# VH-VL binders against Protein NifQ (nifQ): the designs that were tried, part 4

Target 1, 180 residues: Protein NifQ (nifQ), of Rhodobacter capsulatus (Rhodopseudomonas capsulata) (p20629)
Amino acid sequence: MLHFPDPFATGPGPVIPAEALGFILAQGLRECAAGLGPLTARLGLSGADLAALRDRFAPGLELPDLDLPRPEAGPDQQAIETLILWRAGVATPEARWLAAILARRSMETRHLWEDLGLPSRPWLSGMIAHFLPGLAAANARNMRWKKFFYRQICSDAAFSLCLSPSCDDCDERAACFAPD

## First folded at step 12 (VH-VL; from f2 with heavy chain K60R)

Design g4
Fold by OpenDDE, fold request of step 16:
Order: C-alpha cells, then structure tokens, then sequence
Structure g4 (fold): chain C 180 residues (1-180), chain A 122 residues (1-122), chain B 107 residues (1-107)
C-alpha cells in the first residue's frame, strides 16, 4: 500500500518540493490505477525520467510503466513545454521534468494544481518557485498558471508558437489572476 | 548510431559572417528530447558554449555572443546551422556541433562532431 | 555565469599512477557536473555526467565525485591513452560553462 503525505499535515509552513512531487506522483498513480493510461502518459515523461525523478525525490517508491518510452504530445503541450523549459531560468533535470509534467497536466480540464493532485495553488506556485525560478519570476502578477502559459506562448520572442489568443483584449482578464 | 558533421568555409575575413552547418545522421533532429548545440574552442584554449537550438526553432545563446549569433534548424534536411556576424580574430576556433539529451536518459553533450577549424584572417 | 576552475593546470604522471583532477564552481551546481576528455585533434568525449555517472563505454578506472562546488575526477591507474586534456562542465545554469582544463601529461 502506497502512503501519500497528508496535504494538510505541513500546516502553514513552506512548501516542500519533494512533498509536492509526491502529490503529483500520487495523482498519476491514481489515474493509472483507474485505467486512464500508463503513468508515463499521465505525466508526460518516459519511464527512465520517472525512475530518475523517483530516485531523487521519492526513493523506494514503486512505480509502474518504467520501461515505456516518452509519450507523444500534441502541439499545445509541446508549446507549453517549450515555453517552460525556456523560461525556467535553470537547466537542471528537475526543471525539465517539471516542465514536462506541467505541460502534460495543463491538458487536463481543471485548475492545474487540481489536476496535479496538489492541495492548493500555493503548493504549485511554491514548487515552481523552487524548480523553475525563472518561470516564477515571469509570473510576477500571480496569473493562473494555465492562462499564463498560453499568454506567454503567444507573446514570447524566443519562439513563434502561438496556439491561443493574447489576454490583452480579454474582458475576463482579471479572473485569470489568483486572489491567493 | 547518431553522427554529427560540421561543414562550412574554413576561412572568413574580418567583419564578415561565419556560417556553419551541422548535419545529423543516424537520428532525427526533429525530437523533443534533444538540444542541438554549437561549442567552439580557440586554438590551444578551452571550450565555450555558443548556444543551442531546439527542434521547434527555439534558441538560447551565450550572452557573450548573443548579439552576433543566429542559429537555425532545417528538419527536412536534418541540419542545424550557426551564423556569427562581424567576426574578428577572436572568433578563430574549432567549431563543434553537439547533441544534448534533455529527456529520457538525460545526459550532457554525448555526441559531438569532429569539429571544423574556422580562421578569421584578412 | 558560473565560473569553473580546474586544478592543476598540468598534471605530470606516469602510467599506472593515480590521477586526481579538481573542478570548482563559483557557486553550487548541485551534482550536475560533467567531465570530458579531449585528445589532440579530436572532439571532447563525455566521461562522467551528474558528477559520478560514467558515460557509456567509459572504463571503470574513471570515476567522479563531489557535489555543490567541489568536484573530483579520478583515474585510478593511468593508461597511456589517458594522457589528454580534461574539462569539467556545469549544466545547472545558463550559459553552460566549462573549466579551463587540466592537461594530463606523461612524465
């Protein structure tokens, strides 16, 4: 039986990156167990990357599907992944893994932190701040992360990928910023 | 097995543009798993990372060269290219193209071209 | 940028001896340090990545250690073909940076 950390056990303390990743893995595993697909497809990583991620942040955790290759990604996912990689501010494997995970989970239908299995948005922001400091700094206005991603892929000069319209003319722009 | 090969003029005049192409064989550059980089080495000196290009065309350049460097990718030819503008004698170096694996078995520069010497001289 | 400092600049040893090469980063790069070997007229060859992982095909006599700012490449017993220049490289931060190299030469 897998033991997952209690999302409320940490209290008002700082977000622990390893615990955040634990929640993400737990969510992926739940979906895998529910028959939604292999863990690689759920998180957008190869078995090799999942194994390496596990070894670094959750040693001893049993993971399925570690023999599978990196899953395919649609154009939106690719664009977001590319954006996050470029904006990360660092080049570490952790940053790259998280970029892939964030991109993949952005394809789900709920808020990003929900689809990641995190207890709240601050958990997501804290994790991003730790592993992707450049991305955190770029979102200085605390925009909802999915919306932030799509806005950035349209306005960033680093590449010409734009799959969603700019938020500049959106009447509901204010709703895209988190109150927390 | 993946192989990289640099090609281009070995002599460039000062103030002109250095142009090189890297041809990749044994694997596709059209992959999310790799950065394709240029690295140079002046004669008798160390290594300097110039920048990388991604399959999508996304690039990152060394700030020391950013203003003069442009990279491009041609997935149809399985090639990526480097241009360095306004060259001086300081740009004389052996230029290498290299592959970095950024997903899967994450590794730094695991495959290199043989390198090509570019001399800047009047 | 992260400054990588290698020492010594030159290492003179005989075949069969142990070689110890040092690489220091100006700030922590975690364990994301690589070592390359370069022979005259050749491209660098990856030896070690992530501070201690041997690349494919690299003999067991090569080993890496360290984390943070201080790293070491060890060649337990030098073979004639090991006399070359060795470079360390960090890949934690942009831009990627290399050390100045250590030349292992034969006495």
Amino acid sequence: as target 1 above (180 residues)
Amino acid sequence: QVQLQESGPGLVKPSQTLSLTCTVSGGSINSRDYYWSWIRQPPGKGLEWIGYIYYSGSTRYNPSLKSRVTMSVDTSKNQFSLKVNSVTAADTAVYYCARETIFGSITPFDYWGQGTLVTVSS
Amino acid sequence: EIVMTQSPATLSLSPGERATLSCRASQSVSDYLAWYQQKPGQAPRLLIYDASNRATGIPARFSGSGSGTDFTLTISSLEPEDFAVYYCQQRSYWPYTFGGGTKAEIK
Scores: ipSAE 0.896, ipTM 0.961, lowest interface PAE 0.4, mean pLDDT 93
Fold by ESMFold2, look of step 12:
Structure g4 (fold): chain C 180 residues (1-180), chain A 122 residues (1-122), chain B 107 residues (1-107)
Amino acid sequence: as target 1 above (180 residues)
Amino acid sequence: QVQLQESGPGLVKPSQTLSLTCTVSGGSINSRDYYWSWIRQPPGKGLEWIGYIYYSGSTRYNPSLKSRVTMSVDTSKNQFSLKVNSVTAADTAVYYCARETIFGSITPFDYWGQGTLVTVSS
Amino acid sequence: EIVMTQSPATLSLSPGERATLSCRASQSVSDYLAWYQQKPGQAPRLLIYDASNRATGIPARFSGSGSGTDFTLTISSLEPEDFAVYYCQQRSYWPYTFGGGTKAEIK
């Protein structure tokens, strides 16, 4: 039985970081039930990693697809995952699992907290502050997280573009304006 | 099965750069799922983690060595490398390369090279 | 950085005896603690990860316990091949740090 915080809590109520992971698993399960793909594909983790995450944060919860490998990822997902691994500030399995999850869910079209199934953006920020303290510190201005990720990876790429034969690309990069 | 093998000079003079290469066989270093690390052990002493490199080229170094260490990866040769600048006798150690699984079944260093002794001596 | 303190430094025992090795972290590392065995002239071998999980191929006589700051490796009945140096390593925080080792030697 997956536990969910009160859906009628509308403000920045108490964030319980371990419960944020429950919301994330529940969102993945809803998408599986909707026919959008296996849980591994929805969350960006192998079945082995999902089982380990479940055992730590939602023991006893039934999960599908636990025999499947981690799916391949496109270049933006890989770049965001690498960024989060760099910035996490800790070496824990939770930080690694969240790097994969956050990168994968950043490929969806809504706000990141919505696509994670979280009650609000403060839940996303509170979870990041707890499990990924270096990443939280890097976003000191509390920029919307998906916008922050794309700006960070665009900033590194913009340096390479400015050294290329066409510095004009820095003015035309639509990726620097990617959605939140 | 994945195998790691260190190579490089066994003797390095003080103030020079020690350079080592780890050749990986039985698996690819171009993978999101592994960190590739260097670990050293001075004779008769314990283990010191030097740092890792990721397939993307991103690195993390032990702060105790950070200003002197550089790592690189050559995915076409399936190799990763360590350089330690400005060596002294304190850098004399057996140097190991090792793999860590970071996704898919997170495990610490389960594959190690045999190690290579690097002696810093005039 | 996290200091890992192992005790005792040397453990003198006979084959068939139980060995108990201690590792203490200077701050909590959750249960993200590994144990390695190292024989002379060889690379370390992973025994235990996440405090209590045996690595693939490790005999059942090896077990680990603990969480937070205090961890124990137990060898229930020493075999001749178990006389080696044992290291703990925390993997919660960068940089990774190892303990100073416990040498298990034949009495």
Scores: ipSAE 0.816, ipTM 0.905, lowest interface PAE 0.9, mean pLDDT 88
Fold by OpenDDE, look of step 20:
Structure g4 (fold): chain C 180 residues (1-180), chain A 122 residues (1-122), chain B 107 residues (1-107)
Amino acid sequence: as target 1 above (180 residues)
Amino acid sequence: QVQLQESGPGLVKPSQTLSLTCTVSGGSINSRDYYWSWIRQPPGKGLEWIGYIYYSGSTRYNPSLKSRVTMSVDTSKNQFSLKVNSVTAADTAVYYCARETIFGSITPFDYWGQGTLVTVSS
Amino acid sequence: EIVMTQSPATLSLSPGERATLSCRASQSVSDYLAWYQQKPGQAPRLLIYDASNRATGIPARFSGSGSGTDFTLTISSLEPEDFAVYYCQQRSYWPYTFGGGTKAEIK
């Protein structure tokens, strides 16, 4: 079920995955209402995917744009989505939906957890740990997720999007790693 | 209507490489919505998933075969291929290619090739 | 890997009878369980997915139930064309795994 707890009341306690998805949907809906585009484009899912996601986690929730196809994605978004799917460690539809959402929202300008509408980075990490356990395990050094995605696709020969130096040689290392 | 068709030699000698190709028609393999899989079935036995390849070339193999299996995709020909190295009699099977829908109407293997028998023999 | 166990190995019935096939997973696979039908010399055909959803074109006499570790395929009234081998398959975890199959044969 969908729950919307007070974002400011959330401490380092256990993350409820269904609530995290609620925040993500709420953010997408706010952006739709603001005229930024259809919900499908905001979250990188087709209307069919959104309907299925709703039916599983928020039955009865009214969503717009359920008749629209999956939106197009640029090469970076596609690469990140493919990476997350491959690293997920599971093959569930939930994992696949979240992979698409995370990839799409990584195209925004703020920290990933902010652009997802989550209260904090631990919320994002907790959600990933639940739905994408392989991805969580791959980020053992707790790198910021957007940076982690780009680091992975740049260092993997299969993706070959960019050249990236080693983390130890990077001047922005401090910006990439944080406890919370 | 999407159709899949396996092709390749039906006889392979021990220690050689088994090579098969799946040709897809009625739809494009260059899609984010599908995994393209190989599945095999030894005579009189059950089904074993070998692995999948994604449109981007990303692959996942069954750990039981990982060291000997390689898949590739050719979007220009709308084909994907399977190679199995160092084959033995245990690799004798009917080999199927199949499509899995991973977004939209998420379904397991809804489209299959007719299968091709590969016999490993001296 | 997840081990899928089907029972019985062979089911001997007559046309018109009810068939009940069982599939058990070594650990929970939620409802991400599929059933396939395979006839001699043919590829498997998808019957049921997500434990209880009939695939396109599948007759209503086929139904699936269950969640977690225990699943059932039911054929309410067997037709002559229903005598075949049936496989279950989980798709929650890599690698995908199939059951050993149940052969439905004519008594």
Scores: ipSAE 0.860, ipTM 0.938, lowest interface PAE 0.6, mean pLDDT 92
Fold by OpenDDE, fold request of step 16:
Structure g4 (fold): chain C 180 residues (1-180), chain A 122 residues (1-122), chain B 107 residues (1-107)
Amino acid sequence: as target 1 above (180 residues)
Amino acid sequence: QVQLQESGPGLVKPSQTLSLTCTVSGGSINSRDYYWSWIRQPPGKGLEWIGYIYYSGSTRYNPSLKSRVTMSVDTSKNQFSLKVNSVTAADTAVYYCARETIFGSITPFDYWGQGTLVTVSS
Amino acid sequence: EIVMTQSPATLSLSPGERATLSCRASQSVSDYLAWYQQKPGQAPRLLIYDASNRATGIPARFSGSGSGTDFTLTISSLEPEDFAVYYCQQRSYWPYTFGGGTKAEIK
């Protein structure tokens, strides 16, 4: 069952995937409640996928907007989603859901872990390591995840849609690998 | 209802390239919700997944065939294609294209083409 | 790759009998196991997905169970049209892999 721990009480430690997803859902629900849009749009998943995600990780959790279709996505979001799916290393629904969520939340303005509602970046990395082991392995240098995504989609010929500048010309490249 | 149909030559000479096309009707190939796969079945044998192509052109191939396989997608024609280079008799099989739903009602291969036999022979 | 092993290779039964088919994975694939039916000259048809979910249009006599490494397809009462080859498939790991198949034949 999904546990929603106190985000202020969590420190560094082993990441529990279900708890991580709980934080993400909680963040989405907060935004939904704030009138920022339906949960589907906030997390980039259809109602069906949200329902399935709930059933697997948070059975009994009441979620809104489960009748809505998958929301539209811009080119960057699509590219990031595709990249994550491709790099996931597994083909599980969990991996796919997380890929969609990560892509959607990468469109927000803060650090990815913040916009996901996670307590810290290690939570994000731990969650990714669990559900998307291939992606975790690909980021061996521990680059900030959002930056990692954009770097990947911009450098890979398979991902022609990139609206972000190339990292080659970035003076703050070192900051992409800054400690947590 | 979504329908898939394979097309291409049924006979290919050894060392040549096998080329097949899957035409999708009743639904758009240009969707984030689907992987479009090729699966083959040698006569009297089991099924082997060859690979998939995404609407964006992203591909994943079975490592057993990776070096010889290329897939492409043409969203304007609602088609995706398979090429297998340097074919041998071992590539003789019925080739199926199939749809996998990867978002929404996540399902494995729920729509298949009827399959097309490709025989590799001199 | 994940090796899928089906047993028995051949199952000889009569109409009306219960059929039990086994599929084993070399490692856990959670519940992401599908069953397909293939009749001669036809493409495989999805029967069960996620180990126990019947695909659309699949008769209730077909049921799936199991998780992890051991899975079972059950046909409660065989109909004449059920005599075919059945394949299991895992979709947890790349590459997707199929079992070798079980041929259900009429006794």
Scores: ipSAE 0.894, ipTM 0.962, lowest interface PAE 0.4, mean pLDDT 93

## First folded at step 14 (VH-VL; from f2 with heavy chain S58T)

Design i1
Fold by ESMFold2, look of step 14:
Structure i1 (fold): chain C 180 residues (1-180), chain A 122 residues (1-122), chain B 107 residues (1-107)
Amino acid sequence: as target 1 above (180 residues)
Amino acid sequence: QVQLQESGPGLVKPSQTLSLTCTVSGGSINSRDYYWSWIRQPPGKGLEWIGYIYYSGTTKYNPSLKSRVTMSVDTSKNQFSLKVNSVTAADTAVYYCARETIFGSITPFDYWGQGTLVTVSS
Amino acid sequence: EIVMTQSPATLSLSPGERATLSCRASQSVSDYLAWYQQKPGQAPRLLIYDASNRATGIPARFSGSGSGTDFTLTISSLEPEDFAVYYCQQRSYWPYTFGGGTKAEIK
């Protein structure tokens, strides 16, 4: 039973975007330990992608479920993932991993930064600005991220971005009011 | 096993529209895990990425060609297509379709069609 | 646009020799660089991705190294089938860009 304060996880300290991926992995591991499902299901990535993410951002960390495939996703998760891929502004693997992770964790009920296991909302915004600069630029009004995602995916019968000034004008109005 | 095959006219007149189709077999184009791309190579020259299309219909185009290109997917036929408007002799090239894996061991273009030569001449 | 510069343009070597091919990016592309081989009349074939990872089925004599702006493809001992054109490609930024190629030919 080893419970240590992280000597680098202080209060409102500087955002270190590469460390954000470590917090996200740790949150997924806590949820696995709590019996909430395999790591692939918690983070929305295949075992192969999780291994590659770990090798880059948390080398040596032991992860479960690395032979499992990427789980299926419902329509809202797919739409948010597609939005983030399209808006990322770069073509990097970490942008792709984050598109899947952010979409999956947006299906949870708390604030997105909390459900990602991040220390604060500035960590979420700093991580997005660093790894997904196009997405950060698109949220120029600094909306809470889940609200921004749902507003952007509100559309008619075909996938398109909803740019309405109010979610009341969107066909998927209930999703626009989901908490961050 | 996944295979890609280009089809379309081999000769196009200047100012007309070049139209190509890539047929995918041995795997589904309706997948979150792949981008479907067009890449061209003028005879004796290097490679130019034209753009990709995703299963959702979202696209990204090379800015050098953006005003003249469009792509589409037809998931019922397992095909994706390229149109290049207002062609000139400079558009003469071998055109390849290719797959990129974007999830599940992210890799660049691992499957290519054989390529089809499109000649633009009067 | 990220400019990828390959050198030399032509590499004249004999079978059994070591080949060293260079690729330089105009700004950092991290490790996200791929190498392709292309033989006459054929589509390019993926050799290396993420600077150093061999694609499935690629012989161990092919290896890649580098990060940031400077990358190298090494063929430890050339076989007759290795005389081809080699292209590098960055995949950090849109649009994807390829180098101009290095032709490996028999001396």
Scores: ipSAE 0.841, ipTM 0.913, lowest interface PAE 0.8, mean pLDDT 88
Fold by ESMFold2, fold request of step 16:
Structure i1 (fold): chain C 180 residues (1-180), chain A 122 residues (1-122), chain B 107 residues (1-107)
Amino acid sequence: as target 1 above (180 residues)
Amino acid sequence: QVQLQESGPGLVKPSQTLSLTCTVSGGSINSRDYYWSWIRQPPGKGLEWIGYIYYSGTTKYNPSLKSRVTMSVDTSKNQFSLKVNSVTAADTAVYYCARETIFGSITPFDYWGQGTLVTVSS
Amino acid sequence: EIVMTQSPATLSLSPGERATLSCRASQSVSDYLAWYQQKPGQAPRLLIYDASNRATGIPARFSGSGSGTDFTLTISSLEPEDFAVYYCQQRSYWPYTFGGGTKAEIK
């Protein structure tokens, strides 16, 4: 079906959006092996969702922690997950899985593509364009994705989502587009 | 066992607003794992998805109805609601609320309310 | 929006016969296709999701197949309670859309 990505790849190859999920799973596995927590906590998905994602994008890959529930999420993670679900442009399971994964990995400190285990930023943008076309269209200014997520979140005192159908309908319109 | 129950007036006059509430029992509406939808069926006809609401208040509406539809959640009452403005006879239908699982074993509409007939007539 | 076309509109069969119901999408929906059964005066009941997975409690005589644009619901041996209207629904694109239905009725 899809190429199984080489978990030891060290540089960019051609962007193949469907293979991006394999790199993401491999990164989660590396973090599990490093003792950083169960795979569900690293990727923001339940064991059931991880198994289904594996079956579609990395069939045959052994995964730990498939009996664990979906971990709780803090407010920023919930807000980014909600943004991505709303902006996705499609209703597919992979868009839903990616909403959770992108939100969870945005809580880490490095560039989002690095914390996803992707070979480069073009892999992140290619994956989003392929699986989340509405989200890709919404980032018309080509901001770095983690920066884009935080800027899309509106709040009185912190970054938050502007949840109206357009930012023109949001009472906090200026916060939706505040510069970095 | 989760159960959904529609409530609201069964008769609405043309040009007025149709208003329905779905009460959820046996589970919490305040959950990242579900979308809560309204679906309607004119008598003897097929099904039309109206939209969903997420626990956060985020909505997605069928574009055919978007200018007339508003949905809301009340997590304290474990309820979500539908308003359809400026109704006509074409809005006469059985209205169902339904649950969709979006995380944790993604499943389409596996729980439905029993449905409530709303008739638009003078 | 994705148009879901079901055929035939009416399927006239006897108990014990095999029923084959078709659903076609106007563009690929991958395998994100559900089947529902609806009896008069009742809400729809989920039968099949993701083209081929039986929902909890659905008898083994119901099976689904297909991917992309062409999908089939098969009832291997019709029981009296299976005479109902069947709807397909795609779950890949907003808005969700349902087929127009296939009525399975006694010949």
Scores: ipSAE 0.843, ipTM 0.914, lowest interface PAE 0.8, mean pLDDT 88
Fold by ESMFold2, fold request of step 16:
Structure i1 (fold): chain C 180 residues (1-180), chain A 122 residues (1-122), chain B 107 residues (1-107)
Amino acid sequence: as target 1 above (180 residues)
Amino acid sequence: QVQLQESGPGLVKPSQTLSLTCTVSGGSINSRDYYWSWIRQPPGKGLEWIGYIYYSGTTKYNPSLKSRVTMSVDTSKNQFSLKVNSVTAADTAVYYCARETIFGSITPFDYWGQGTLVTVSS
Amino acid sequence: EIVMTQSPATLSLSPGERATLSCRASQSVSDYLAWYQQKPGQAPRLLIYDASNRATGIPARFSGSGSGTDFTLTISSLEPEDFAVYYCQQRSYWPYTFGGGTKAEIK
């Protein structure tokens, strides 16, 4: 039997990585209802990608804005998206959708798991371990995810969007001090 | 409508560097939504993915070739390029450039160049 | 690296017959499997992606099925233009890998 998880549920429970996408969609919908912008802008994906993600992970969920294109992104968002794509370890559509979502939600000011609408930090790490195993392996020291993203952007030779020559010496750059 | 066109020498001597360029028309290579790949096919054999380059310059190479391969992108010319160092007869193949859509309507290689035969011979 | 094994190597059939082409992955690739057609002197052409979705402009006689490790391309009634080489490709893992091909030839 196919079970449709409650996308608005909160609180403790076992981490179910496939349900994480439902919570993320529900958070985007709450932000749309609050007047913060279209769903594409909240999640960093085109309407076509959102429809495909919904069909796979939250079938039957009504979504707005499915006719809208992918929004443009600022340089930090582009750099984090590029990092996650490169480090994902897999080439799947869900890894690509999550690269965009994680990069976009990292631009918000709260804890990343909160801005994703996830029930807890373990849900964030469990989702990443499941869908982005190369990214999970790269964070072997278990850094908070936003801190890890900004450290990697500054230290990788393939990325040069950080204004400082080294994030280890970058105490004054706001992106290096971003919350987890 | 996107079109891809390979160009470069058709004959390369052993131990030299094979260099190819793919020119993209009908769309911009400077896009978050596409990977730009090289794929080769030795005569009478199957297809081998060589690697991709992203608009950012980020690359991923097939581990079987990674020590000998470099790719680059020139967004001002709307081109991306492949170099294969220290070639041998085993590098004789038809070389294709191809586009993959990674955001939007995510699709595998739906646009290919015509292919260019590169022969490695003295 | 994921090894893709196609069978049979050659499929000898007449126009109007049903063709069944198999592709097996060495480990699960979910449903992220593509099929390509290649005619002599031409680049490959995308037929099917994500195991069962037809690419733009591909006739309904082409269908794909399977998930995990075992995949099938079916051509319900062969047309003369369908005699070509067919490749499968997984796109779950880096590096992308292709099968060795199935040649569909006229009997």
Scores: ipSAE 0.835, ipTM 0.907, lowest interface PAE 0.8, mean pLDDT 88
Fold by OpenDDE, fold request of step 16:
Structure i1 (fold): chain C 180 residues (1-180), chain A 122 residues (1-122), chain B 107 residues (1-107)
Amino acid sequence: as target 1 above (180 residues)
Amino acid sequence: QVQLQESGPGLVKPSQTLSLTCTVSGGSINSRDYYWSWIRQPPGKGLEWIGYIYYSGTTKYNPSLKSRVTMSVDTSKNQFSLKVNSVTAADTAVYYCARETIFGSITPFDYWGQGTLVTVSS
Amino acid sequence: EIVMTQSPATLSLSPGERATLSCRASQSVSDYLAWYQQKPGQAPRLLIYDASNRATGIPARFSGSGSGTDFTLTISSLEPEDFAVYYCQQRSYWPYTFGGGTKAEIK
């Protein structure tokens, strides 16, 4: 298994893509081990995509469930995935994998960076900036990512999932925009 | 086996709208795993990506054509369509529809239609 | 957009000879470079993807190499059916862009 540094011992610095994805994979594997479901379902990727992701960022890492198809996704997850893909600014497989992962993990209950197994929110933002530069640019005001996703899919006529008020009219605005 | 087939008029007058449809068989358009693209090739020239449409209707167009291009998808008919407005002679080309696999075994354009020639002429 | 430049424009060779085709990107596209073969009156056919992976059904005589900005398609020994136009394509950035093509013609 890949060695990942202690997130609490790591000082500030640029996000290392391979490490970020390592944290994500580690989180997925922990959840698998806990009986929460196959890795494909935990991360929203097919076994084939997981294998390819591994080969690129964590060669030699043994992963379960690589024979399983892409898991089903609810409407919200599909919408978020579509949004991220569209906003990515690039067309790389890494961007696509991350889009799927972010969409799937947005269905969890904690902060997105927590549910991804990342050390902090800056790790998430840094990872997004690296792999999904268009998405990073779209969130110029540094809104919390899950809220940003839902805000975007609600405001886009192509998605039409919900009717959301403008951010200016929201009394929870301060909570939506992170100070960090 | 997945097959794509372009259909539409082979002749369009200048300033009119070019309209083509791609019919997909042997597989469903209603999938999260594919982008459905249009690509054109003027006679004796290279290839130009026009844009893609996703199963959800989300589109991305080449900036060179964005102002004149519209794509749509009809999952019930397993078809997606291309419209190019205000055509000129420069739009004369063989138009291809193609599939790109964006999840699973990520692969560029591995399935193509046979192409259909559209000539812009008075 | 990423400009893809192919060279040479025309390659005149005989059956059995080795063909080397070049594709250069105006900026790095990682290894997300594809090669297509197009014969007259036909749609392009995918040969190589991710710079070096042969597509399904593609003969072993076709191989791709390179990363970043410089890529090469090699046909180890040309068969008569290999005389066609070859295009490279990057899929790292929008819009997708193709090279101008290299025509492999029989000497």
Scores: ipSAE 0.896, ipTM 0.962, lowest interface PAE 0.4, mean pLDDT 93

